# Designs tried in a protein design chat: VH-VL binders against Epoxyqueuosine reductase QueH (queH). Part 18

Target 1, 182 residues: Epoxyqueuosine reductase QueH (queH), of Dehalococcoides mccartyi (q3z8v0)
Amino acid sequence: MAPKLLLHGCCAHCTAYSFKYWQEQGFAVSVYWYNPNIHPFMEHQSRLEAMRKLSAEMGFELITEPSYHMAEYFKNVSANVDGRCRICFDMRLGQTAAYAAGHGYEYFSSSLFISPHQKHQDAVCSAEALAKETGVRFAYADLRKRYSDSRHITKPLDLYRQQYCGCVYSEYERFGKPNSPA
Below, E stands for the ipSAE of ESMFold2; O stands for the ipSAE of OpenDDE; V2 stands for 0.75 times the mean of E and O plus 0.25 times the DockQ between their complexes.

## First folded at step 12 (VH-VL)

Design n3 (framework fv_indenebart; at its last look DockQ between E and O 0.53; V2 from the best seeds 0.00; counts 0 for: pae E 8.0 > 2)
Fold by OpenDDE, look of step 12:
Structure n3 (fold): chain C 182 residues (1-182), chain A 119 residues (1-119), chain B 115 residues (1-115)
Amino acid sequence: as target 1 above (182 residues)
Amino acid sequence: EVQLLESGGGLVQPGGSLRLSCAASGFTFSAYYMSWVRQAPGKGLEWVSDISSSGYTIYYADSVKGRFTISRDNSKNTLYLQMNSLRAEDTAVYYCARDRGSYGDFDYWGQGTTVTVSS
Amino acid sequence: QAVLTQPASLSASPGASASLTCTLRSGINVGTYRIYWYQQKPGSPPQYLLRYKSDSDKQQGSGVPSRFSGSKDASANAGILLISGLQSEDEADYYCMIWYSDAYVFGGGTKLTVL
């Protein structure tokens, strides 16, 4: 029997290859949606819809956390905006690991590890710490070199494409600063 | 089947260096922390070092800090221990162990490789 | 003083129960720590037995008989490995371990002799 892996999905475009990868590694993969960092709510919903479409296309189980937890996110990051990403990872991966632990998943991972736009090491450190705390194994793969492959999978699907990581702070950094990357 | 196979042990003079390897198979190597534990002749177990799945998080026993370096190559499913400035008290059987992800959950051990530091 | 202290040796008869203690140094609350137990037979590597933090946080190693169980004695500030229905094959060295101050720490080990 294939070991069960819960894959945190940060977005459809990152999740596509990530899912494929772990399946090919012999895991039974379910995708977990919990992204309290994505604002505003309509952006969150747009990305979730994209994930749902991907789920239908690729045939993976999509588990959605019922709670948005926006207030909790801001409660956690407002006092340390500069450190928000680690806090964000702790929340998202923490919830993933907790869900995994409670629902019979032996492993957890995240599509965050395919994105070249994320603080990769911070996310890994977060996941590793959570693995130690929860006892759920953290499955790690540096998939940043396969980011384009993931995009190629999703491109024909014409899914909603985000332009920032999700949080309003990153949105401001993306669109509010003169030298923001395109 | 999970297998861990240590190698690289031998006789070395004080101040010398050795590099141990642990070849892992039968599991997703990159999903586990790995540890080195040693046992001096007729003595108890002593933890040496631990390394996370990615290799970004590393821990050392005080007795080996600054002298030993743990590393891993996930593409080769191999764990390493570079031992420099070896001392007589480093003489031991060195085990590699799989850490299942909970602190201290060493659920699989290799057979060990012997390191002897002597003049 | 060592973080973990184990008796050097213990003897018990077949069929009896053996209680192996792992005493934490003063100032370190046993209730806070998950204690891991390992068995080592001569000429063999250690084998994981079980871990115990509390009744709600415990885990038995794969293939480890149920006659091995973990507990704590708060009054003694000690972890306990209980071996019920002692068998000759249980003769071995037993080590406790905890994660403490960013390090794994083993006890000195207890040699269990089955008479």
Scores: ipSAE 0.182, ipTM 0.736, lowest interface PAE 1.7, mean pLDDT 93
Fold by ESMFold2, look of step 12:
Structure n3 (fold): chain C 182 residues (1-182), chain A 119 residues (1-119), chain B 115 residues (1-115)
Amino acid sequence: as target 1 above (182 residues)
Amino acid sequence: EVQLLESGGGLVQPGGSLRLSCAASGFTFSAYYMSWVRQAPGKGLEWVSDISSSGYTIYYADSVKGRFTISRDNSKNTLYLQMNSLRAEDTAVYYCARDRGSYGDFDYWGQGTTVTVSS
Amino acid sequence: QAVLTQPASLSASPGASASLTCTLRSGINVGTYRIYWYQQKPGSPPQYLLRYKSDSDKQQGSGVPSRFSGSKDASANAGILLISGLQSEDEADYYCMIWYSDAYVFGGGTKLTVL
């Protein structure tokens, strides 16, 4: 039987091909939603609904963290907003690895590793440290050259289109500058 | 079948340099962490360095920090150890070992390559 | 103070049991660490035997006989490798190891003689 892999899903558009990739590598893959970095709450819900639609279309198990944990995100980030991405990775991947350890998953990974927009090396270092801490194996592949394959899967589904990375800091970076679209 | 084959050892004078290689076969090299472990003549095992499957996370023993550089080429299934500013106490058999990361079960070892640092 | 301390030598008779100890330095609690054990015969590289943290977190190496087992003695702050039913081929050097402070750390090794 196939080893179990828990895949953190950062968004539906990154998850579609990432799920397919790890399934093709012979894993039994479940997708884990824990994204306290997405604000405001209604934006989080819109992205979660897109993920639920993708889950129904592709037939993967979607596991959602029952709490949003927005307050914990801001507590951890407020002391170093410029370095927030590493803190964000530690929170999301840490929760994923902890869930995997407690629920019989031998491996974890993330859809973060397909995104050309993320600080890739910081995310990899976060996951590698968490694997050592938890004893759950980190399954790594650099899928950034396959991002278009993920869009090919999601475009026909007409899913909610996110307009910024996720946090209010990234929303300001996208829309708070001169000549930025609203 | 898993195989690890070290090469590049030899006789070198203090202050010299050597580069060790470890050719891997029989497993998905890019999925594993890798370590170098050494053993001085008649002595015990001493871990030297570890590198993650991605190559982004690297650890060194204090005795070699700043002098040795571990690296890997996942397209060639090869692990490397660049050894600079060699000292007599670096004289040892150097083993390449497969590391399952946080499990620490070096389950496959090479035969080793001998480095001798002597005037 | 060495991080891991092992007796330099131990002798035991064929068919008996041997308990090899790996004592952690004061201030390092054996209960929180996975203890890894390796066997090395003359002229050969080391071979992984097993690891032990607790009864729910342990692993036997591939092809390693069940007569090799791991445990801990919390009062002695030590990991233990038990070899039961000793055979002449068990004569070897035995090393313990932990991941400590961003490094793998080996003990000094115990030479087991089977007489």
Scores: ipSAE 0.040, ipTM 0.654, lowest interface PAE 8.0, mean pLDDT 89
ESMFold2 (binder alone), look of step 12: mean pLDDT 94; pTM 0.954

Design n4 (from c3 with heavy chain S30K R100S W102R; framework fv_indenebart; at its last look DockQ between E and O 0.04; V2 from the best seeds 0.00; counts 0 for: pae E 12.9 > 2, off the site)
Fold by ESMFold2, look of step 12:
Structure n4 (fold): chain C 182 residues (1-182), chain A 120 residues (1-120), chain B 115 residues (1-115)
Amino acid sequence: as target 1 above (182 residues)
Amino acid sequence: EVQLLESGGGLVQPGGSLRLSCAASGFTFKVYEMSWVRQAPGKGLEWVSSISSSGYTIYYADSVKGRFTISRDNSKNTLYLQMNSLRAEDTAVYYCARDSGRSYGDFDYWGQGTTVTVSS
Amino acid sequence: QAVLTQPASLSASPGASASLTCTLRSGINVGTYRIYWYQQKPGSPPQYLLRYKSDSDKEQGSGVPSRFSGSKDASANAGILLISGLQSEDEADYYCMIWYSDAYVFGGGTKLTVL
């Protein structure tokens, strides 16, 4: 019987190939949406709707948390905005690992590991620590070279296209600087 | 040592077909994006096509779209270019090139090329 | 109108500097693109030199001397390849390239002559 893997989906554009990859590795894959780091709420909803469209197109199970938990994100991050990326990874991957432990998933991973724009090593370290804490195994692959494969899947679907990592801090960093794409 | 060796070039009439091959050695072929770039006699470089390491992501130049097909066989460390409906404007040296894997467009290794001539 | 325009030729003396330009078509902002540079000597395939988007997003090719550097001239909408301390071996064709509209696009190339 195929081992179950819970894949945290950071966005539809990162998830498309990440899902295919883990399915090809022999896992029964479900995608988990928990992204309290995405602001404002309407941006979160736009990205979630893109993920719902991808789920319908690719036929994967999409699991969403009933609550957004945006206030908890800011409470955890506000004391250390410079170190927020690790805190953000700990929140998203921690919730994913906890859900996996409580619902019979042997493994967890994330679509974060396809993104060329994330602090990859910090995300890996977060996931490895969480695997040790929860007892759920972390399935790791460095998929940063495969982002074009993911875009091949999502471009025909004309999904909502995010323009910053997700949080208001990253939005300012991307659009508040000279020579920004905005 | 990284080596890329193109073959399959030759003389062909307009409307004909050729299949180019690029044999790769000295590196883990299956994890690299590969490209074909051509150069007509006395002219500059023209990108033709690229294929991701998995083979799922493929791009073509508009000038060859619908006529050329890029493919790869990772078990044989070989990149291919099937060229159909050839035209005189396709006459060129065809290079096999490897991305560095650090960013798109870092063609860090090139083969010596194979010559395709399309004429009367 | 060509996406990238390079002058056909440039001459400079040994020991001097050469500044090779790669101008983007009107409506394409040089600031948002990584500009890749390649050198090609007669009878040989091209060789990757470097890429430049900004001082925080650039890369020197393996074994490429530091006398080769990249920059941009925003007012001219151009990428710049600077070769300082010119040597006779720098005589070659130089191409710029970008990823634009789902394609790699090369400039027409500049023949650098070192007299």
Scores: ipSAE 0.006, ipTM 0.470, lowest interface PAE 12.9, mean pLDDT 87
Fold by OpenDDE, look of step 12:
Structure n4 (fold): chain C 182 residues (1-182), chain A 120 residues (1-120), chain B 115 residues (1-115)
Amino acid sequence: as target 1 above (182 residues)
Amino acid sequence: EVQLLESGGGLVQPGGSLRLSCAASGFTFKVYEMSWVRQAPGKGLEWVSSISSSGYTIYYADSVKGRFTISRDNSKNTLYLQMNSLRAEDTAVYYCARDSGRSYGDFDYWGQGTTVTVSS
Amino acid sequence: QAVLTQPASLSASPGASASLTCTLRSGINVGTYRIYWYQQKPGSPPQYLLRYKSDSDKEQGSGVPSRFSGSKDASANAGILLISGLQSEDEADYYCMIWYSDAYVFGGGTKLTVL
């Protein structure tokens, strides 16, 4: 029996190849959606819809956390906006690892590790720490060189494409004045 | 079957260098933290270094900091220990150990070790 | 001064119980740490036995007999490895270990002789 891996999905465009990769590595992969960092809510829903379409297309199980947890996210990051990404990773990967632990998954990973736009090392460190805490093994692969391949998979699907990482701070950084503090 | 096979040990003069290797098989190497532990002749166990699955997190014993470098090649399922500026007190059997990942510190599998002798 | 202190040697008869202690240095609360235990027989690498932080946080190594168990003595600030029903094959060196201050720290080891 293939070992079970819970793959945190940050977006459809990152998840596509990530899923394929771990599946090809011999894992039974389910995708877990928990992204309290994505704001506003309608953006969150748009990206989730994209994920659902991808799930249908690629045939993977999509598990969605029922709670949005937006308030909790802001509670956690408001005191340290500059360190928000690590906090964000801890929340998202923490929930993933916890879910994995409670539902018989031996491994967890994330599509975050394919994105060239993420603080890669911070996310890895977060995941490693969480693995030790939860007892669920962290499955790591640097898939940044395969980012374009993931986009190629999703391109024909005409899925919603995000323009920022998801949080309102990143949105402001992306579309606001370049030298304006968040 | 999980196997860890150390190599690279030998006789070296003080101030010299050695590079140890640990070839792993029988498990998905890239998802496990790995460690080096050494044992001087007739002495107890001493942790040397640990490296996370990704290689991003590394720890060293104070006794080897600045002299030893742990690394890994996940594509080759191999763990390395570059030892520079070797001292007589570095003489030991060096074991490669796998962290089970279930809990931090569970060295659940060990190699047979490779002997390093530092002597003039 | 050592972080972990183990008695150098211990002897016990077959069938008896042996209690191996791992005493933490003063100022380090044993209750906070997971104690890892390893067995090493002559000419062999160490073998993982078990870990113990609390009754709700413990694990037995694969293939390790149930007669090996971990506990703590808070009053002594020590981890305890209990070996019940001692067998001749239990004669070995036993090491405790903790993660402390970003390092793994081993005790000095106890040589257990089965008389």
Scores: ipSAE 0.546, ipTM 0.866, lowest interface PAE 1.0, mean pLDDT 94
ESMFold2 (binder alone), look of step 12: mean pLDDT 93; pTM 0.952

Design n5 (from c1 with heavy chain S30K R100Y W102R; framework fv_indenebart; at its last look DockQ between E and O 0.31; V2 from the best seeds 0.00; counts 0 for: pae E 7.5 > 2)
Fold by OpenDDE, look of step 12:
Structure n5 (fold): chain C 182 residues (1-182), chain A 120 residues (1-120), chain B 115 residues (1-115)
Amino acid sequence: as target 1 above (182 residues)
Amino acid sequence: EVQLLESGGGLVQPGGSLRLSCAASGFTFKAYEMSWVRQAPGKGLEWVSSISSSGYTIYYADSVKGRFTISRDNSKNTLYLQMNSLRAEDTAVYYCARDYGRSYGDFDYWGQGTTVTVSS
Amino acid sequence: QAVLTQPASLSASPGASASLTCTLRSGINVGTYRIYWYQQKPGSPPQYLLRYKSDSDKQQGSGVPSRFSGSKDASANAGILLISGLQSEDEADYYCMIWYSDAYVFGGGTKLTVL
C-alpha cells in the first residue's frame, strides 16, 4: 500500500505539478485546502474554485477545511506584519500537519515549495518545526524549477489566476503606492 | 527494511581531510532528519551533527564547528560529512543515524559505522 | 560540569531490576526535557530504547520489551531507565541523551553487567 501524503494546496497552478510529483514518487496523495491568508473572501473562493476544477481534471481528492479563519489570521499577523509570511506558513502548514496527524497521513507537504514567489526557506523551516511537533513526516522537494511545468498543466484549463500571494498586505505592496510599506 | 551504510572512513594524518558517506534505503530519505554520531575507542557516544530533511537546518557540536560540514543529496539518498582539519581526538567510529522525526532526538536507526583514524 | 552524568557501571542479578540514572547538571530542570535512552552491545551500533518526558509524553522503541521503562526523579534531577526482570542479554552499555542548547548531549554511559 502506498504511503499517504497530505499535500497542502496553495493554489491550483502550484498544486498541479506538485501533486503529480508526489504521486510519481509513489505516494497516495490527497490535496488539502486551507488558506486563511487569501483575502478578500471572494478571492479565496475564486482560487478554491480553480482548485476544484483542477481536482476534477487531475482526479485527486480535495479536502477543504470548512473554516475560513480570516479573523484568526489577522489576529495572528496584526502584531507582526513584517513577519506575516512565517505566521502564515505556520497557520497553513500547521493545520495541514494537524489534519494529517488526525487522519492517518504519514507525510505532509505543500505546493508552496514549487513557487518561486514564496519565501521558500521560511516555509521549509515552518514545515520542519511542525513535523517535529506533530510527528508527521515532512516530505520536502524543491520544485521551483518545475514551476513552469505546473503552469503548463493548468494552462489549458482556463483556471482563475491569482496576481498576489493572497494576503491583502501583499496585494497592497504589489498594486499600491510604489515603495510604500504595508 | 531501513538500512544505513556508512563509508569513507580510513587513516589520515592530522590536518588531513575525509569525506564520509551514508547510503540510505528502505525509507523516504527526503522526509527524515539525519545525524552523525561518533564513538572514540573505548569511549562513549558523541553527537557530531544533524541536518533537516530539506538541508536548511543544520546543527554542529562545538568540537567540530568550523571543521566539519554536514550535507545531503536527497536525489541519491545519501548523507555526507566532510571533515577537514582533522585532529587525533576525531578518531572514532562514525555512525549515521536516522531521526524518528516525532520529536527531536529519536535516533531510531543506526548504521554499522565507519572508522576514522587520525594519526601521524 | 557535564550536562548529563551516568554511573560508569552497574551490576545486577538475573531476574532483578536495574535502575540506571541520568543526572542533569544543576540548573537544568529534568522536568523540561525529553530523555532518550540507547542500548549498545559490544561490537554493535547503539539501538534506540525509549524516550521519556512525562507519563503523557513517552515512547517505546519498536521491538523494545516492556520491561524497559523510563521515568524521572525530580528530587535527584535525574532521568531513570528501569529494566525489570533482567536477562543476560541486557548486559550492555546504556546511554541517555537530551536536546540541550541546540545540541544533542549524551551521557557518559553506564555499563550494565548481569551477574
Scores: ipSAE 0.705, ipTM 0.905, lowest interface PAE 0.7, mean pLDDT 94
Fold by ESMFold2, look of step 12:
Structure n5 (fold): chain C 182 residues (1-182), chain A 120 residues (1-120), chain B 115 residues (1-115)
Amino acid sequence: as target 1 above (182 residues)
Amino acid sequence: EVQLLESGGGLVQPGGSLRLSCAASGFTFKAYEMSWVRQAPGKGLEWVSSISSSGYTIYYADSVKGRFTISRDNSKNTLYLQMNSLRAEDTAVYYCARDYGRSYGDFDYWGQGTTVTVSS
Amino acid sequence: QAVLTQPASLSASPGASASLTCTLRSGINVGTYRIYWYQQKPGSPPQYLLRYKSDSDKQQGSGVPSRFSGSKDASANAGILLISGLQSEDEADYYCMIWYSDAYVFGGGTKLTVL
């Protein structure tokens, strides 16, 4: 019987190849949506809908955490916005590992590890610590050189295209230039 | 056959340094967390240090922090322990152990150990 | 104030059972920890026996006979290694271990004598 892997899906565009990769490695893969870092709420819903469309197209089980936990995200990061990425990974991967532990998954991983736009080492350290804490194995592959393969899968599907990493801090960092007319 | 082979032990005076190596074979070394565990003559086991498969996550026992440095070279299938500022209490057999068998903390393969003696 | 405490020695007869305890310090609840057990025979490195957190979170090491089992005594705040049907080959040192405060912590070990 194929070992069960719970794959945290950070977005549809990162998940497409990550799911295919772990399925090809012989896992029974379910995708887990928990992204309290995506703001505002309607942006979160647009990205979730893209993930639902990908799930229907690729045929994977999508598990959605019912709570958005936006308030908890801001409580945890507001005192240290410059260091927020590790806190963000701890929240998302922590919830994923806890769900895996409670629902019979031997392994967890994340589509974060394909993204060239994430702090890769911080995410790996977060996942390794959480695996030790929960006893659920962390399945690791550095897929950053395969990001274009994921885009190849998702571009024909006309999925919602995100314009920033996810949080309002990253939105400001990307678009909030001095001398903007608004 | 899984094999772990420690080397680099010897006699050293207090304040001196040694570098231990652990050569691994018979398994995919880069997939495993590796640890050093020591045992003083006639005494119990004491964990020294662990390093994750990626090398990004490192832990040390309080007794060795700032003096010992664990590292690994996944291309050479080799685990290292650089030991500086050695003390008499560091005298022990040093074992290399593989972790991450079917769960964390199951040190399922151990080397035969290498002996470090710190003269008083 | 040691994190884990084991009795230094224990004796039992062949065919009997031995119950080895691993007591956690006050303030550390045994219920939340996986307790790992290792056997060490003279002149050899340790060998992994089993781990126990609960009946749904336990594991027997490869080739370890089922007469070795793990449990907990919550009232004593202790992990338990039970060895039933003792054989002379079970004479060894036994260590417990947990992951605590970013460290693996071993107990002091129990020398089991079978006589």
Scores: ipSAE 0.037, ipTM 0.663, lowest interface PAE 7.5, mean pLDDT 89
ESMFold2 (binder alone), look of step 12: mean pLDDT 93; pTM 0.948

Design n6 (from t6 with heavy chain S56Y, light chain R31S Y32R S91W T94D; framework fv_lutikizumab; at its last look DockQ between E and O 0.03; V2 from the best seeds 0.00; counts 0 for: pae E 10.1 > 2, placed apart)
Fold by OpenDDE, look of step 12:
Structure n6 (fold): chain C 182 residues (1-182), chain A 120 residues (1-120), chain B 107 residues (1-107)
Amino acid sequence: as target 1 above (182 residues)
Amino acid sequence: EVQLVESGGGVVQPGRSLRLSCSASGFTFSAYEMSWVRQAPGKGLEWVAYISSSGYTIYYPDSVKGRFTISRDNSKNTLFLQMDSLRPEDTGVYFCARDRGWSYGDFDYWGQGTPVTVSS
Amino acid sequence: DIQMTQSPSSLSASVGDRVTITCRASQSISSRLTWYQQTPGKAPKLLIYKASSLQSGVPSRFSGSGSGTDYTFTISSLQPEDIATYYCQQWYSDPYTFGQGTKLQIT
């Protein structure tokens, strides 16, 4: 029997290849949606809809957390905006690992590890700490070099494409500052 | 089937360096933490180094800290142990072992070991 | 560091005998204890994990028990192929530490 892996999906365009990768590694992969960092709510819904379409296309199980947890996100981030990304990872991957632990998943991972726009090491440190805390194994792969491949998978699907990380701070950095990275 | 194959062992003088390798196959290497464990002749087992799946978390015992360096290349399914400033007490068989992580914390697969001899 | 004290260092028993090995930790390790078997010239083999869980493929004559600081490894009926050195190992905290080993021989 294939080991079960819960893959946190940060967006459809990152999840596509990430899912394919872990599936090809021999895992039974389910995708978990929990992104309290994505604001405003309509942006969150647009990206979720894209994930749902991807799920239908690629045939993976999509599990969505019922709660948005926006208030909790801002409660955690407002006191340390500069450290918001680590807090964000702790929340998202923490929920993922907790869900995995409670539902018989042996491994957890995230599509965050394909994005060249994320603080990769911080996300890994978060995941490792959470693995220790929950007892669920952290499956790691540096897929940053396959980011374009993931986008190629999703290109024909005409899915909503985000323009910023998701949080309002990243939006400001993207659109409010000159020469900000996409 | 899971396989771990160590190499790089040999005879060296004190103060010299040696680099061990462990080739892994039969499992998703990047999904597992790895460790090195050594065994002096006629003695027990001693944990030597730990590395997380990502390579970002590393632990050493005081006996080798500052002298040994564990690393990994997940693209090549290979674990490494760079041993510097070798001492006679470092003599022994070195095993690479698959660590099952925080859920189990133990070593479920071992290589055959590679012998290291440090002597004048 | 957590010290693991294993007893006895060596023992000899007859085929069919019940064999017991103990391991004591210098502090509580919350059942994060593993037992290994090592035959001469071979790598260690995992037998018991989490103090009392039998590893897949290991004969049922092997068992483990204990909690806190005190743990026991048992062979219910010693077989000729069980000639080996046995080690306990804690993974409660780094550095991981092993017992000094128990060399088991058959009379």
Scores: ipSAE 0.854, ipTM 0.934, lowest interface PAE 0.5, mean pLDDT 95
Fold by ESMFold2, look of step 12:
Order: sequence, then C-alpha cells, then structure tokens
Structure n6 (fold): chain C 182 residues (1-182), chain A 120 residues (1-120), chain B 107 residues (1-107)
Amino acid sequence: as target 1 above (182 residues)
Amino acid sequence: EVQLVESGGGVVQPGRSLRLSCSASGFTFSAYEMSWVRQAPGKGLEWVAYISSSGYTIYYPDSVKGRFTISRDNSKNTLFLQMDSLRPEDTGVYFCARDRGWSYGDFDYWGQGTPVTVSS
Amino acid sequence: DIQMTQSPSSLSASVGDRVTITCRASQSISSRLTWYQQTPGKAPKLLIYKASSLQSGVPSRFSGSGSGTDYTFTISSLQPEDIATYYCQQWYSDPYTFGQGTKLQIT
C-alpha cells in the first residue's frame, strides 16, 4: 500500500498543488487543518470553508482539529511578536507531526512550502526538528516555483480570497497605514 | 500617503541597458508585492514584472523574460528594474505599481512613471 | 494569455449623460476584473475592483457590473473631471492583461 503522508493545509490556495504533488510522488495523502494563527474567528471559518470546498472538488480526505486554540496562539507569541512566525510554525507543524505519529502516518509535510508569503527556512527548520522529536519523517520539497500552478487550480473555484497572511499582526502590518486598502 | 517615485529612464540605443528605480514611502514596503507596468506612446498598459514581498518569487511575461530583471531592497524601500538588450518596442513610460497581492492581482497605487525611449 | 477587448475605443458625451464602457475577456475570469482611470499625463487610478466594488473615495456615479466574460463600467451622470482614458484589467491568471483603453471626451 502507498505510504501515508499527513499534509498540513495552511490554506486552500497553497494546498491545491501541494496535495497533487505529493499524491503524484506515490503517497496516500490526507490534509490536516490546524491554523490557530488565523484571526478573527470568522476569517478562520471563511478559510476553512474554502478548504472544505477544495476537498470536495479534489477528493482528498480533510481532517480538522476540533479546537481552534486561539488563546494558546496568543499566549505563545505575545512576548515575542517580531519572532512570532517561528513559534507559529512550531505550533501548526507540531500538531501535525503529533497527529501523524498517533495515527499511523509515516510522513508529514505542509502546504507552507509552496507559499511565497511565508518564512520558508524557518518552516523547514521547524519541521526538521519536529521530525527528530516525533520519529515521523518530514517529506520536503521546495514548491515555491509552483505557486502559480496552485492558484491556477483554485481561481476557477471562486473560493474565499484571503487578504493577509492570517494573524491580526499581519493584518495590521498590511492595513495599518493611512493609504492602505479598506 | 502612499508615494511611488520612479527614476532612471532616458533615451538609449537598441541593445543597450537601463536600470530603473522606484522609491516607496507611506506604507510598509516589505509587506507588499510590487510590479512594473509599461505604456507605449499612445497605447495601452502592459505588465512586465512582478516580485513578491520577500523578493523570492519573480514573474515576467515572455516579451521581456531573459532581458529584464526585477529586484528590491526592503531596507531601502526601493524597487528596481534592470533592462538589458533593449529593443525599440520597449519604448514607453514605465510605472512602479503596488500589487494588492495574496488572492488579488490588481494595482491599487501607481507611481508617476519614467519615460524610456529606445531608438537609433 | 487572456485577451481583454474594450469597446468603444473612444466616445464623446455631454455633461450629465449616462455612459457605459464594456470589457470582454477571451475566457471566463470570475469577476477578477478592475477598472482604472487615467487622466492625460498621469498614472492610472484604481476605481472599481472585483468587477463591482468601489474603491474608497471614488464618487458613487461610477459603477461596475458583469460576470464571466462580459463586464460593464458605467458613469451615471458624466462630469467634466471624468475626461480620461479608462482601462479594464483581469487578474484571474498570469500574465495579467489590460484592455486597449476607452478614451472619453466631453462634447
């Protein structure tokens, strides 16, 4: 049987090609939703609904973490907002690796590695450390040159279109200047 | 107040190079994707280069691919366009544009433009 | 590449007239369309995004509509300051492309 890979899905727009890529590499791929970094709650729900629509369109299993864990996110990042992205990756990928270890997945990865909007090396370092800690293999591919392929898949689907990375800090960074879009 | 100011345009012979600059102010430059858009005299608009906020992801249309190089220096709030092997059809006004980015691809702020003329 | 065809290429109208400009895409673009105004000697300014949403600070006489391949831009009551060239732009897929422009003049 094909080895099982748990793919963390950061958003539908990054997941579409990432799922296709790992499926084509011979894995049995399930997509895992855990994104406590997305605020406010209604934004999280809008992005989750977009992921559910993508799951229905592409036919992949979508596993959703039952809890949103917003309070844990803020507790972990509040003392170091400038360095928050590494903490955020540790939370999201850590939960993914832990779920993989507890549910018979040999491998984990993330749709984060296709995104041109993420701190790629920090996410790689986080995943490598988690692989050592959990014993679940980290399947790595740098898919940033394929980001347009993922958007090509998702744009015809008329999915919810995010306007910032996900957290209220990134939302303020984008919109907190006088002439920023509404 | 968002401001984008282009510079470095001029008159050059075919086959020569030019380097355009765009100075940004009034917004967090490092949080935005940027593009260059050109307009030939009396004609319409053509997108010619895109760069992501980090500078890692770069796109060009086939008309300029291999000849133009977009880059940015986020510490100086500056966008660049290196134009090599210039052709007469590259003549036009070159605009620096703030890309709305993420799920969008339109341009919410534009510079005044810098003229480039390529002729013998 | 997605071709964007505007019509008419030019038009003249009187102050107070209702004017419309159309933009047709060579394939469906799912309302990923923006309208710009360019006054002579100046840079384009974004007026309408996502086919029908007004940019902040844009007068309510401007509007946009449409879906699929066919989009319209309307000025409900033309004002003297509306003399400009108007462009549509699709941002559905790369390369992002613009219409040829519509030059609006006052008679």
Scores: ipSAE 0.007, ipTM 0.568, lowest interface PAE 10.1, mean pLDDT 88
ESMFold2 (binder alone), look of step 12: mean pLDDT 93; pTM 0.941

